VH-VL binders against q976g0. Designs and how they scored, part 1

All scores and structures are predictions.

Target 1, 225 residues: q976g0
Amino acid sequence: QEQLVAVNELNENLGKVLIKIARDSIANKLGILKINLEDYLSSLNDPILNKKGLAFVTLETYYGNSTSLRGCIGYVEAVAPLKEIVSKAAIAAAFSDPRFPPLSKGEFDNIIIEVTVLTKPQEIDVENRWELPKKIKVGEDGLIVEYGILYSGLLLPQVPMEYCWDEETFLAETCIKAGLEPDCWLNNKVKIKKFQGIIFREEKPKSEKILIIKPSEVKCKKEEI
Structure headers, positions and changes below count from the first letter of each chain, unless a header shows other numbers; antibody chains are not in Kabat numbers.
F, E and O are the ipSAE of ESMFold2-Fast, ESMFold2 and OpenDDE, as the mean of both directions, binder to target and target to binder. V2 is 0.75 times the mean of E and O plus 0.25 times the DockQ between their complexes.
[cut] stands for letters that were removed.

## First folded at step 2 (VH-VL; framework fv_flanvotumab)

Design f01
Fold by ESMFold2-Fast, scan of step 2:
Formats: sequence, C-alpha cells, structure tokens
Structure f01 (fold): chain C 225 residues (1-225), chain A 125 residues (1-125), chain B 108 residues (1-108)
Amino acid sequence: as target 1 above (225 residues)
Amino acid sequence: QVQLVQSGSELKKPGASVKISCKASGYTFTSYAMNWVRQAPGQGLESMGWINTNTGNPTYAQGFTGRFVFSMDTSVSTAYLQISSLKAEDTAIYYCARDLGEYDFWSGYSYFDYWGQGTLVTVSS
Amino acid sequence: EIVLTQSPATLSLSPGERATLSCRASQSVSSYLAWYQQKPGQAPRLLIYDASNRATGIPARFSGSGSGTDFTLTISSLEPEDFAVYYCQQRSNWPPLTFGQGTKLEIK
C-alpha cells in the first residue's frame, strides 16, 4: 500500500518546504521564531507531507568554500508523517546529536541544512555472504547493519561517496558504525539492509535556492564533511 | 492603523490581585505574538514573556511564574496580564507590545514594533 | 542570561552634533540586537532591528552597526526631538529577552 512517501513523489517545491520545516523547527527551539510548532505543522496540508516518511537532517557549518559536519539525526521507521519526522529530526540534529554541543543562536545563520528522504530499508538476500558487495551500489544505496537488539548502525547513501569507499569498504564501515568488527557482514546472524534516498540541501546558509542531489552526484572529497 | 490600548492605572494594597487588559485593533490579532514588558519607577525595561495569540500558550521569563498569568480573548482581540498576591516590588508600568514578526514560516522575531501606552500599577499600604 | 551594558550612562550633546551610543553583550548575540527610543511618559519606539535595519518610519539619521558583542547606534545630526533614553535589546539567548540599562541622551 502507499502509506510511505516515495522518492519519485518529491520535487523541488516539496524539497523547499522540507528545508523550511527543518529551518523553522530549529529557529523555534532557539527562540528566534515564535510559533507553536504543533499548530505550524498542522497547517501544512499537502497530502505528500502527510504520508508517513523516513528522513535524516544533516547540519553543516559553512565556511564559504568548505563545510564541516555539525549534526545528523534521522528516523528509519515510518512512525509519523514526513512533516513531523523532518521537524523532529531537525531539532534532534541541532540539539541532541551526542557528538556535538547543542547548536547556539550565533550559529543559526552559518549552518547549511540538508534533508535526506529515505525509502523503506529492505534486507539483502544472498545465497553466499561474499556476494553482498555485488548487491550494493555505492552512489545509490545507504546501508543498515543490525545484530540482535543491541548493535545497529546506519550510513546514508552520500557517505560512501564523500569518503570514496567501494562497496566492501562501505559494508565494513557500517559494521564499525554498529559497534561490530569490520567483517561483521560475513556473519549469518547479522542483518544487512539497504535503502535509497534523495537529498535536498541549501546552496548556502538560509538560501532560497535548494539543491536536489542524487547520491551518485556527490563529489568524492576524501575528507570529513 | 495599529493600536494597543491598555486599561487604566491601578492602586492596590499588598495581597490584592490586578488584571490588566490590552485591546488590539488595526490588524489580525491572532497573527502576532503579544509580549509583556514592565518598567519599575526610574528603572529600565524588563521582559516578562509573551503569549502566542494563535494558540493561547504563554511563555514566562524567569521570575514571572506563579503569580503572573498571561491570557487572551480572541473574540475581543484582547490580551490580559493578571498579577496575584501583589507585593510592593510589583509597582511598575506594565506594557503590552506586539512582536515585530507576523506568524509565517520565516517570520517572528522578539522585537516590538507597536506598544500599548502602559498601565501603572502602584502597590502600597 | 545575556547581559547588555550600554555606555555612556549619560551623553550630553547639542543639536546638530553626532551621537554615538554603545551596547556591549556579555556573550555573542550575532546580529540579533535592536535599539529603542523612549521619551518621558511614553512607551518605547523601535528604531533599529537585527543590528542595522531601520524600522518603518525611522529617519535616515539613525543608523546601527556592529555584530557579535559590540554594537553602535549613531545619530548623524541630532534634532531636538532625539533627546531621550535609548535601550538596546537582544533576541539571541531567550527567554529572557534582555535590555541594556539605557543611555540618556540629554541637551548640553
């Protein structure tokens, strides 16, 4: 059934709205914007935004010609409408990413906001675990590694592009992200899932120009974003 | 024309309560937050907090919880400030002020473009 | 809370002179600072918002500048009606919104 937002339903105008939801949710929490967030979200009646979705919000500090990661949080379970997921992910990326201090008001005009909308993760079925790298495509797929109830890790589809990884390295790095050894993907008890996504990104902080990026278009940087 | 008209001066004894009104006209009442700012005699400005006029939800600054209540009535485009258990240190001019930004995705700043004339509350025994 | 310190406390000048009023924040407020004018017996009036933008109806002789912790309000040529108390206000870290203690601009 069509309970989930599909990547092909998203266009530039919806991408602008998703970035706006992320920007306004952060501004409201910083006290820059004075809105009731629940009422704001309820005012958004686009049927696509009201379908359940999965999304990550990434924040990067902007230095003119370079950026650095400032926060990244998302949701991979279809538990709420896309508009609510983007709002919650934006707030979490700004204030609840344990790798970084909470975002300050002085930073608000100097961050780039990026929203990645995800397809539903699907477990990869292989006869032999050594075939897993052949079932994954860098530039198309993001990965999830799950082992029992305690170990899980996720890497977005743009991550292996940014770090110039091949498929086997991508699997190994996702295992490490899950808290496991790099060869965890060879263990039959470890579940490997893949998903796709589409990226909406501000061209520069608070830009009205929103870029639509496919993971395959992300430039290999060989450095931390 | 935008106007904020406040109720008249009040002289109260310690322990009494007072309710100040701020009637808005010339704009859509529910499109802008209403702020409350006080000024003790000979002193500067002190922000007390605001009420979201679309939802009715108040936000109080530190020191203005408990005895202070922000409310509103959309049907008459009026915001209210109630102070209970009045103390001498509550003596001040109380202003309502409209937020500069209209509610919208990109609007809403806590600066104040239109102000009421102020209501003097004097608490003395 | 962010403390705003205005200087000088009192500035005595004559009509036609340039006035320069300072506001210093205890922490960076980026550009999220406003200036208000208050005359005796009147409510404050918004002059400048977000450090340098003139509010509607405010004469061109009023200008604001600065960012981070140091801000200036400049009145290029004082008119008699400009003698008043001036307050700066930040919206960077709130609640609470905080105001400076004021600078009284008085006729020499």
Scores: ipSAE 0.000, ipTM 0.420, lowest interface PAE 17.5, mean pLDDT 86

Design f10
Fold by ESMFold2-Fast, scan of step 2:
Structure f10 (fold): chain C 225 residues (1-225), chain A 124 residues (1-124), chain B 108 residues (1-108)
Amino acid sequence: as target 1 above (225 residues)
Amino acid sequence: QVQLVQSGSELKKPGASVKISCKASGYTFTSYAMNWVRQAPGQGLESMGWINTNTGNPTYAQGFTGRFVFSMDTSVSTAYLQISSLKAEDTAIYYCARDSTIFGVEIYYYMDVWGQGTLVTVSS
Amino acid sequence: EIVLTQSPATLSLSPGERATLSCRASQSVSSYLAWYQQKPGQAPRLLIYDASNRATGIPARFSGSGSGTDFTLTISSLEPEDFAVYYCQQRSNWPPLTFGQGTKLEIK
């Protein structure tokens, strides 16, 4: 039987450990920290961190009063222990996000690290597709849209909160993310999956203060251009 | 050093089959999708689709279903393209190319590392 | 499918000159456009992604601009190694991912 990380078993102490795994993995790759990564991960014996999990690591460049996206990569399938997933996602976010050049040593002290841990996505079963908005909760659920083997899109649970979307808009935007028309969720050949998450974020670069953010706590921002 | 190395050129008769390999090194094979791109003589680039190296699931562009098969072997960090029932119109250089978005919010993106290409010539 | 049309088909210039290559989309692709360089006998190389961002290792003389349907690749001062075929690619609507037909940059 598979044992997967549940969002409610992740506390502040574990969140701090996940951020540390992400930061140390990046530092090791930059040559700032010289460790054997396999030995480092093997030393982490917490039972929860040794369960399979899904996670995204987001890096943002810090400017004092603002930030800008610097990298974001994650795992969409629970194929390895959470500790390994966070390590791999952090390295990928820093060095393998094709939107950005690889992170340099000079940037290391100026990035904020955020780790979002996800529950396993579950397909939403409905008799009538018009029920889909009623089975989704903005502030709790992230969405995945899949159509055949060619179209797929994922939006994290904080996204619809940040953009002030309702459930129907969230479905439409996830369809667009998948490369489909906004009403794709009405097509019964399209699979809609939902998942939940919890966010751990450095308050500022290398901060000892780690913020625990529930998607429901993310404030709506104004829509402009 | 991130590198993709493809198998050598092939000369085949119509109706034959060919299997092209693309061996990855210098990165974690299962962390990046592998794209396949075709270029016919004197023509531009044409996307054929990709394979999810973490799951083994292939995705084909519409014109490349049926005779074309994407597969992989994680133990040797190698992706494969098999073409069956070869036609003269299949004559082209076939490229594999890495896409780094397999674990990200955007699953497939741009092709940042390319193999050197494999020329397949189909003639009688 | 979104069709990408590149112009001119062939551009003849000398080293040291500025090159300006155009890519026009049949529908808006927002900023989801990349540029690739292909030299004879070689695989393509990613130059620019998301319209204006230089890929890793790409010299500063290469720049991309544009949004919506009209995009430009600029090479500020041509080096001998820059004479190649250039392709644009969109990821706004897929599958299929589509490429332009290419612009051949040749030495005059």
Scores: ipSAE 0.000, ipTM 0.408, lowest interface PAE 15.9, mean pLDDT 85

Design f11
Fold by ESMFold2-Fast, scan of step 2:
Structure f11 (fold): chain C 225 residues (1-225), chain A 124 residues (1-124), chain B 108 residues (1-108)
Amino acid sequence: as target 1 above (225 residues)
Amino acid sequence: QVQLVQSGSELKKPGASVKISCKASGYTFTSYAMNWVRQAPGQGLESMGWINTDTGNPTYAQGFTGRFVFSMDTSVSTAYLQISSLKAEDTAIYYCARTYDYVWGSYDYPFDYWGQGTLVTVSS
Amino acid sequence: EIVLTQSPATLSLSPGERATLSCRASQSVSSYLAWYQQKPGQAPRLLIYDASNRATGIPARFSGSGSGTDFTLTISSLEPEDFAVYYCQQRSNWPPITFGQGTKLEIK
């Protein structure tokens, strides 16, 4: 907390810097930008960006009026400054997401970059597991499911909004994401954690305009139909 | 050593066109955007826009659409500004200046190197 | 369009004196403000970027400060070669990139 970036410390200008860190890290890896990444990150002396943080970078291919997922990787352990986490997550989302081939140079101008900065995940402790849906709020909370050392899954706060899930469905889907049965959240050996976040997103590829999005503002995909 | 060298002065009649060049050396041309700035006689600096030297995509400031074209040739590390249908009000010194990346304000990449300027005079 | 207003229009000082130049933005530019020096017949030269960072090769007597809408360029002890026009520039709204109208620093 005291050493972690708080979501309420982040404003539009810091959001623009985070998007630029993600863009420049990917561009450097593609050979579009020719920088020493270590020196680049070391030159960023904003006190907030030098606090430890947690973040996901999401890449979407842009088709004008629609987008499709192209990569999404993040970190939920406070192991490095936010600036380094965003850089690392951006590179991983572009080149190391196992669902997709590595991003090509020709795609760089056709992707939207989104950075979600997270609060520290906190375990939800309940006397009765059936109370878990009442301790979670769709539109505010993201979820982590952990079981032992091999099974874990995370869904960002905007995900249940996009798919129009209620809290019980959100728990079930996060269990499935972890590789477990949909009712895994009823098992006392399964840890359920929640976190909040703030989303910074390019309006279009390489956009000068960066959107600040609260998860509660994300529209159901069913409404988009 | 980074250098931006611009073409020589031009004297044109109204209605003519002009194409000025800005040749870069001492760095990787495609790693930096090229900006264009004009300065009318006795006036201040006015940004015209820039070109992404990797993609070739130009971005024009309001007031510099239509008659103004930014282009480039990576084989000779040169950026170009073409002005068509010249008017007396186009009389100015035109500067090229490089910026790291695509000139986003989120991490202040200044105009760190400038060409020497090209005077374009439009008169009858 | 963000308008940058520089003051004073002309500043007359003697060598060895401190110069303070102001730049005010019509709306917030955060820290995305640079300062340039232009000598007669020459291209502009970058002095300060991101409000307070000195560019490579710029003497320590030049410093910048401010954020939001109010910015200052300070020259702690004027040298004869500091006679020039100084411009501020903002890049927070893309496009347009805008410059102030300039402050002329002249030796008294």
Scores: ipSAE 0.000, ipTM 0.425, lowest interface PAE 15.0, mean pLDDT 84

Design f13 (at its last look DockQ between E and O 0.03; V2 from the best seeds 0.00; counts 0 for: pae E 19.3 > 2, unsure alone 72.9 < 75, placed apart)
Fold by ESMFold2, look of step 3:
Structure f13 (fold): chain C 225 residues (1-225), chain A 126 residues (1-126), chain B 108 residues (1-108)
Amino acid sequence: as target 1 above (225 residues)
Amino acid sequence: QVQLVQSGSELKKPGASVKISCKASGYTFTSYAMNWVRQAPGQGLESMGWINTNTGNPTYAQGFTGRFVFSMDTSVSTAYLQISSLKAEDTAIYYCARVETYYYDSSGYYEAFDIWGQGTLVTVSS
Amino acid sequence: EIVLTQSPATLSLSPGERATLSCRASQSVSSYLAWYQQKPGQAPRLLIYDASNRATGIPARFSGSGSGTDFTLTISSLEPEDFAVYYCQQRSNWPPLTFGQGTKLEIK
């Protein structure tokens, strides 16, 4: 059977394919690209694309000198081939992110698509939960916070870099994302998992050239006049 | 020893049907898509489409919808091309070809037809 | 909708000469281009994949280059067995997969 995709198996050309899958899936749902999506995906027999994988698709609105979040949905259970996960995540990010209305045709040519492929999340095992910040590396790790079925939150590895957070702040913000108190990570009933990722990003909307970004390379954003 | 072995040449009259087999050996059949390629006499190569060997789902190139059917039997690692209502213009050599996909840590990936069957000549004459 | 145009249609050269075959795509195919050789009476054989990588068992005299829309197959020193038709092929877009119309390489 299929093995899990490892981040180091992914190169620039495969990153381009993942972005193309995401963009074509959205274009198909908008009626811009008229294909049978199931047949398209089934035709992709690349062994890496057929391994089980974990991914997020991030859409950002492009303003030339800046971008803003437009949608971000992913899947962290490796139950399907990477190609299918990326397609589903792209569609969900465009049309099913509850923070935003469904993507319109008018927006399609002005978004940047970013695909983040994830390693399998692993639970952080500590005897003293005050040591959790020491087990997390900002610039490398993403975090998942889980408490039962009703409370879960995820922050990608680039997020604490973008906001200049330290490890404790990263934990607290992930708790808040899950709908929990900022100190939830001290509660032994709360699961904390970490994962890594690699980012493939269009340089400009619909560009052939892509950027390959390690989370550690993400620069701190500072909001100012 | 990776091979694709096709069934033998066929001589048919207009209106008949033909079913060409392509038996794979030396590799895992379901790991590679199987493409069908037509070459009319004195002409170049024309992709007819492919079958996803994982799912059995065929995809047909434009101009090959209708009378052309791709199928397979994974228990014998064999792909099939069936052509119904044969016309004189269907006279051609029909090839099956395996799609190879390789990936590299640092240099990208490769996707092309790396193994070809020997071809099956179908002749349709009045 | 991607059309591959090969030039020249026919190339007549002597053994020992350098052959240069061109393939132009109507729109970018990135590096997703392969070259095939077909000798008379034989099935096609893969020569070059990913624009520039030689397939297993292909002699070093064969090389490929290019990206985007313009691609070249070069045979550095033509051998008599290189008499054949050469096709380029792309898979950068959803079906159909397309071949160029071919370049016939004739050895005098």
Scores: ipSAE 0.000, ipTM 0.389, lowest interface PAE 19.3, mean pLDDT 83
Fold by OpenDDE, look of step 3:
Structure f13 (fold): chain C 225 residues (1-225), chain A 126 residues (1-126), chain B 108 residues (1-108)
Amino acid sequence: as target 1 above (225 residues)
Amino acid sequence: QVQLVQSGSELKKPGASVKISCKASGYTFTSYAMNWVRQAPGQGLESMGWINTNTGNPTYAQGFTGRFVFSMDTSVSTAYLQISSLKAEDTAIYYCARVETYYYDSSGYYEAFDIWGQGTLVTVSS
Amino acid sequence: EIVLTQSPATLSLSPGERATLSCRASQSVSSYLAWYQQKPGQAPRLLIYDASNRATGIPARFSGSGSGTDFTLTISSLEPEDFAVYYCQQRSNWPPLTFGQGTKLEIK
């Protein structure tokens, strides 16, 4: 693949732009904003935004002191410039997440947008599959489990932190996510990939202040999915 | 302008091979999977499968394995359908259609086929 | 495999009338259903995606509704150009992305 956006190429300013892309894309789909999305994206000439990238967009409903998941969609292949990926992922997160109904106009102002930019996933190579947990670092790594075309699961780096998982549990949960048995990671026919990420998040809905969050900074919520 | 342009009609004899092209323009070729749809004369639409235009990984629907091969060339934004050992029952119009994909939870999801090629008629006759 | 069954097979109506087309899925497809229009000698054209969203350039007289297993395409007032074959299609995370057998909307 071509050179992807590196995490270290991103800064607060670009993070703000990514958040804005996500929010504007959703707003446009809702009809709150009326723009030509293609023209809008093409007008963004930052070289970093035009590099191919990987990203997830997470939407959360804001309740003041708490939030709840409202949608999450991403791309795990660098198929387009980062700016396009974020736009597409945002729209999909808002309107195409099967766990939730399409976002309504009334919800829009109460949504927190989070953009996670990913590094290129890399397959973890070990001689002994039991050593896999040692090759993974909770608070840094996200995981992808793949077994054929029918079984695939991805968990972002912040997920194990949110649930206080260790590396082995993280693997098991990713297996489950993939629709496989918890011990699927012991099967050498199952591909285990890891990646890292940087998180840009609105402090509050539509906030001008954007937070840059490291997965390791995410606190355990001890909540169930 | 976003469009898919397919190669022209083909007349083949049984046992021969045919390769249909589908050239994409006006969008990022690798951002959308390319689907192939068959339509026999007077019949409905039948999904043949798709190809990941980024990785080149093909997925074939049931009944379209073996003689059917999906391929692509990103340098020219073109997808290909090759049919070998042609049979009379392969006579049909073949369409390419793009579909957006995204990753969710544990699965990749596909959107609707929003852009279609004009179709390629393949006639197999002795 | 998810099977989509469309009804009726043929619908005969006159311009100005309301058309109601049905698509039933063998299992839930949530809102992941699309409708296509195909005129003779032409490629299919996307009308509705995600059950109820009109594709770009599609007239307001076309509308989609439903979720789960039962879906409906409605044409509020038929125009002469609306007489065609209509297909529903479910999008899935896995192949195949199956189509209904189609409903032919013909002039009465």
Scores: ipSAE 0.176, ipTM 0.698, lowest interface PAE 2.3, mean pLDDT 91
Fold by ESMFold2-Fast, scan of step 2:
Structure f13 (fold): chain C 225 residues (1-225), chain A 126 residues (1-126), chain B 108 residues (1-108)
Amino acid sequence: as target 1 above (225 residues)
Amino acid sequence: QVQLVQSGSELKKPGASVKISCKASGYTFTSYAMNWVRQAPGQGLESMGWINTNTGNPTYAQGFTGRFVFSMDTSVSTAYLQISSLKAEDTAIYYCARVETYYYDSSGYYEAFDIWGQGTLVTVSS
Amino acid sequence: EIVLTQSPATLSLSPGERATLSCRASQSVSSYLAWYQQKPGQAPRLLIYDASNRATGIPARFSGSGSGTDFTLTISSLEPEDFAVYYCQQRSNWPPLTFGQGTKLEIK
């Protein structure tokens, strides 16, 4: 665990570096940038970036006053240094998300890049499954649902904030994401894990201004829910 | 340069054991699971299972439990396949191949086997 | 277990011709299908992953298509080095990983 990146170690300057890693990795794959990716990553000597980490990269198409999802891939096991994980997640989000065609050169200047760095997911243990909503907190926790080897679903901590969900709805939606019924969290053979995170996001495509967002700061569209 | 280099060919008698190595270089060893694939003479590819290089935990396909053992040593970035009590039917080329298994999307479990070892021929004869 | 069936078992063509190889899954594998090429005496080489994405260094003449249960590998104009055995592999069903039985592409 001493080798794992903590979200409180990450500041604005590191967030800018993570976004740049994501942007440059995609540009290199598109042929916009011509670098040796291994040499590029090896040149990054920050000790925090060289610790094992977990991250998602989200790509959104930018329309001026709105955005739409264009790709989202990440890692939930601490298998490589954070710099390598962000690079891999960015390439996968752009070219290997099966919901979308591979990103084209013409789209590169029109996407917003977001990097979410995660804490290690921890299984929630309860005597009574009906206590699960009390053990999670919207605005703090993301969720993973696992059932056997074949069924798994993950929702990042900002997702329930964006949709104004309560804890029980968040559990149900994560079950649906896993391909299970919405009450799957009541089944004691289903594993429920939680994690936290911090978000770094371009203000607009290729912006030098990087926003640092805590999930609790994500505005609910309707406050009355 | 990303590569997997396997140990050389082996000629063994029935009942002996063999240990095949697969040395990784040019990437972070723990980022990829190591899969083992067997190909009997004139036959197709058969997945034997894999080892999680981050945890060291092996997973065996049906038919490859018992005599077959997957192990690894992170200090030398090497995965191992050991076959005990060798039988004539174990004569085959054994490949290691890496697979990226730890990313998450709405349905994905892993990527394809992008890098393969050159193969190790194991011949079992009396 | 998901079974992958490749057809034809053997395909005899001449250089310059178009090759079309099929892989059918016994149940849906979404887009999580890969194609490999194996030449005599060599390890398999990844050609296509996620049904349609070319692997690094793979020539543009190779393309993949399909989703669900029906998949196709197309070689638009055969080069002499393309005569090999081709395997499909599913990756959506975590255990077990499954390969098709292979299609041998040979010179006419």
Scores: ipSAE 0.069, ipTM 0.623, lowest interface PAE 3.6, mean pLDDT 87
ESMFold2 (binder alone), look of step 3: mean pLDDT 87; pTM 0.906

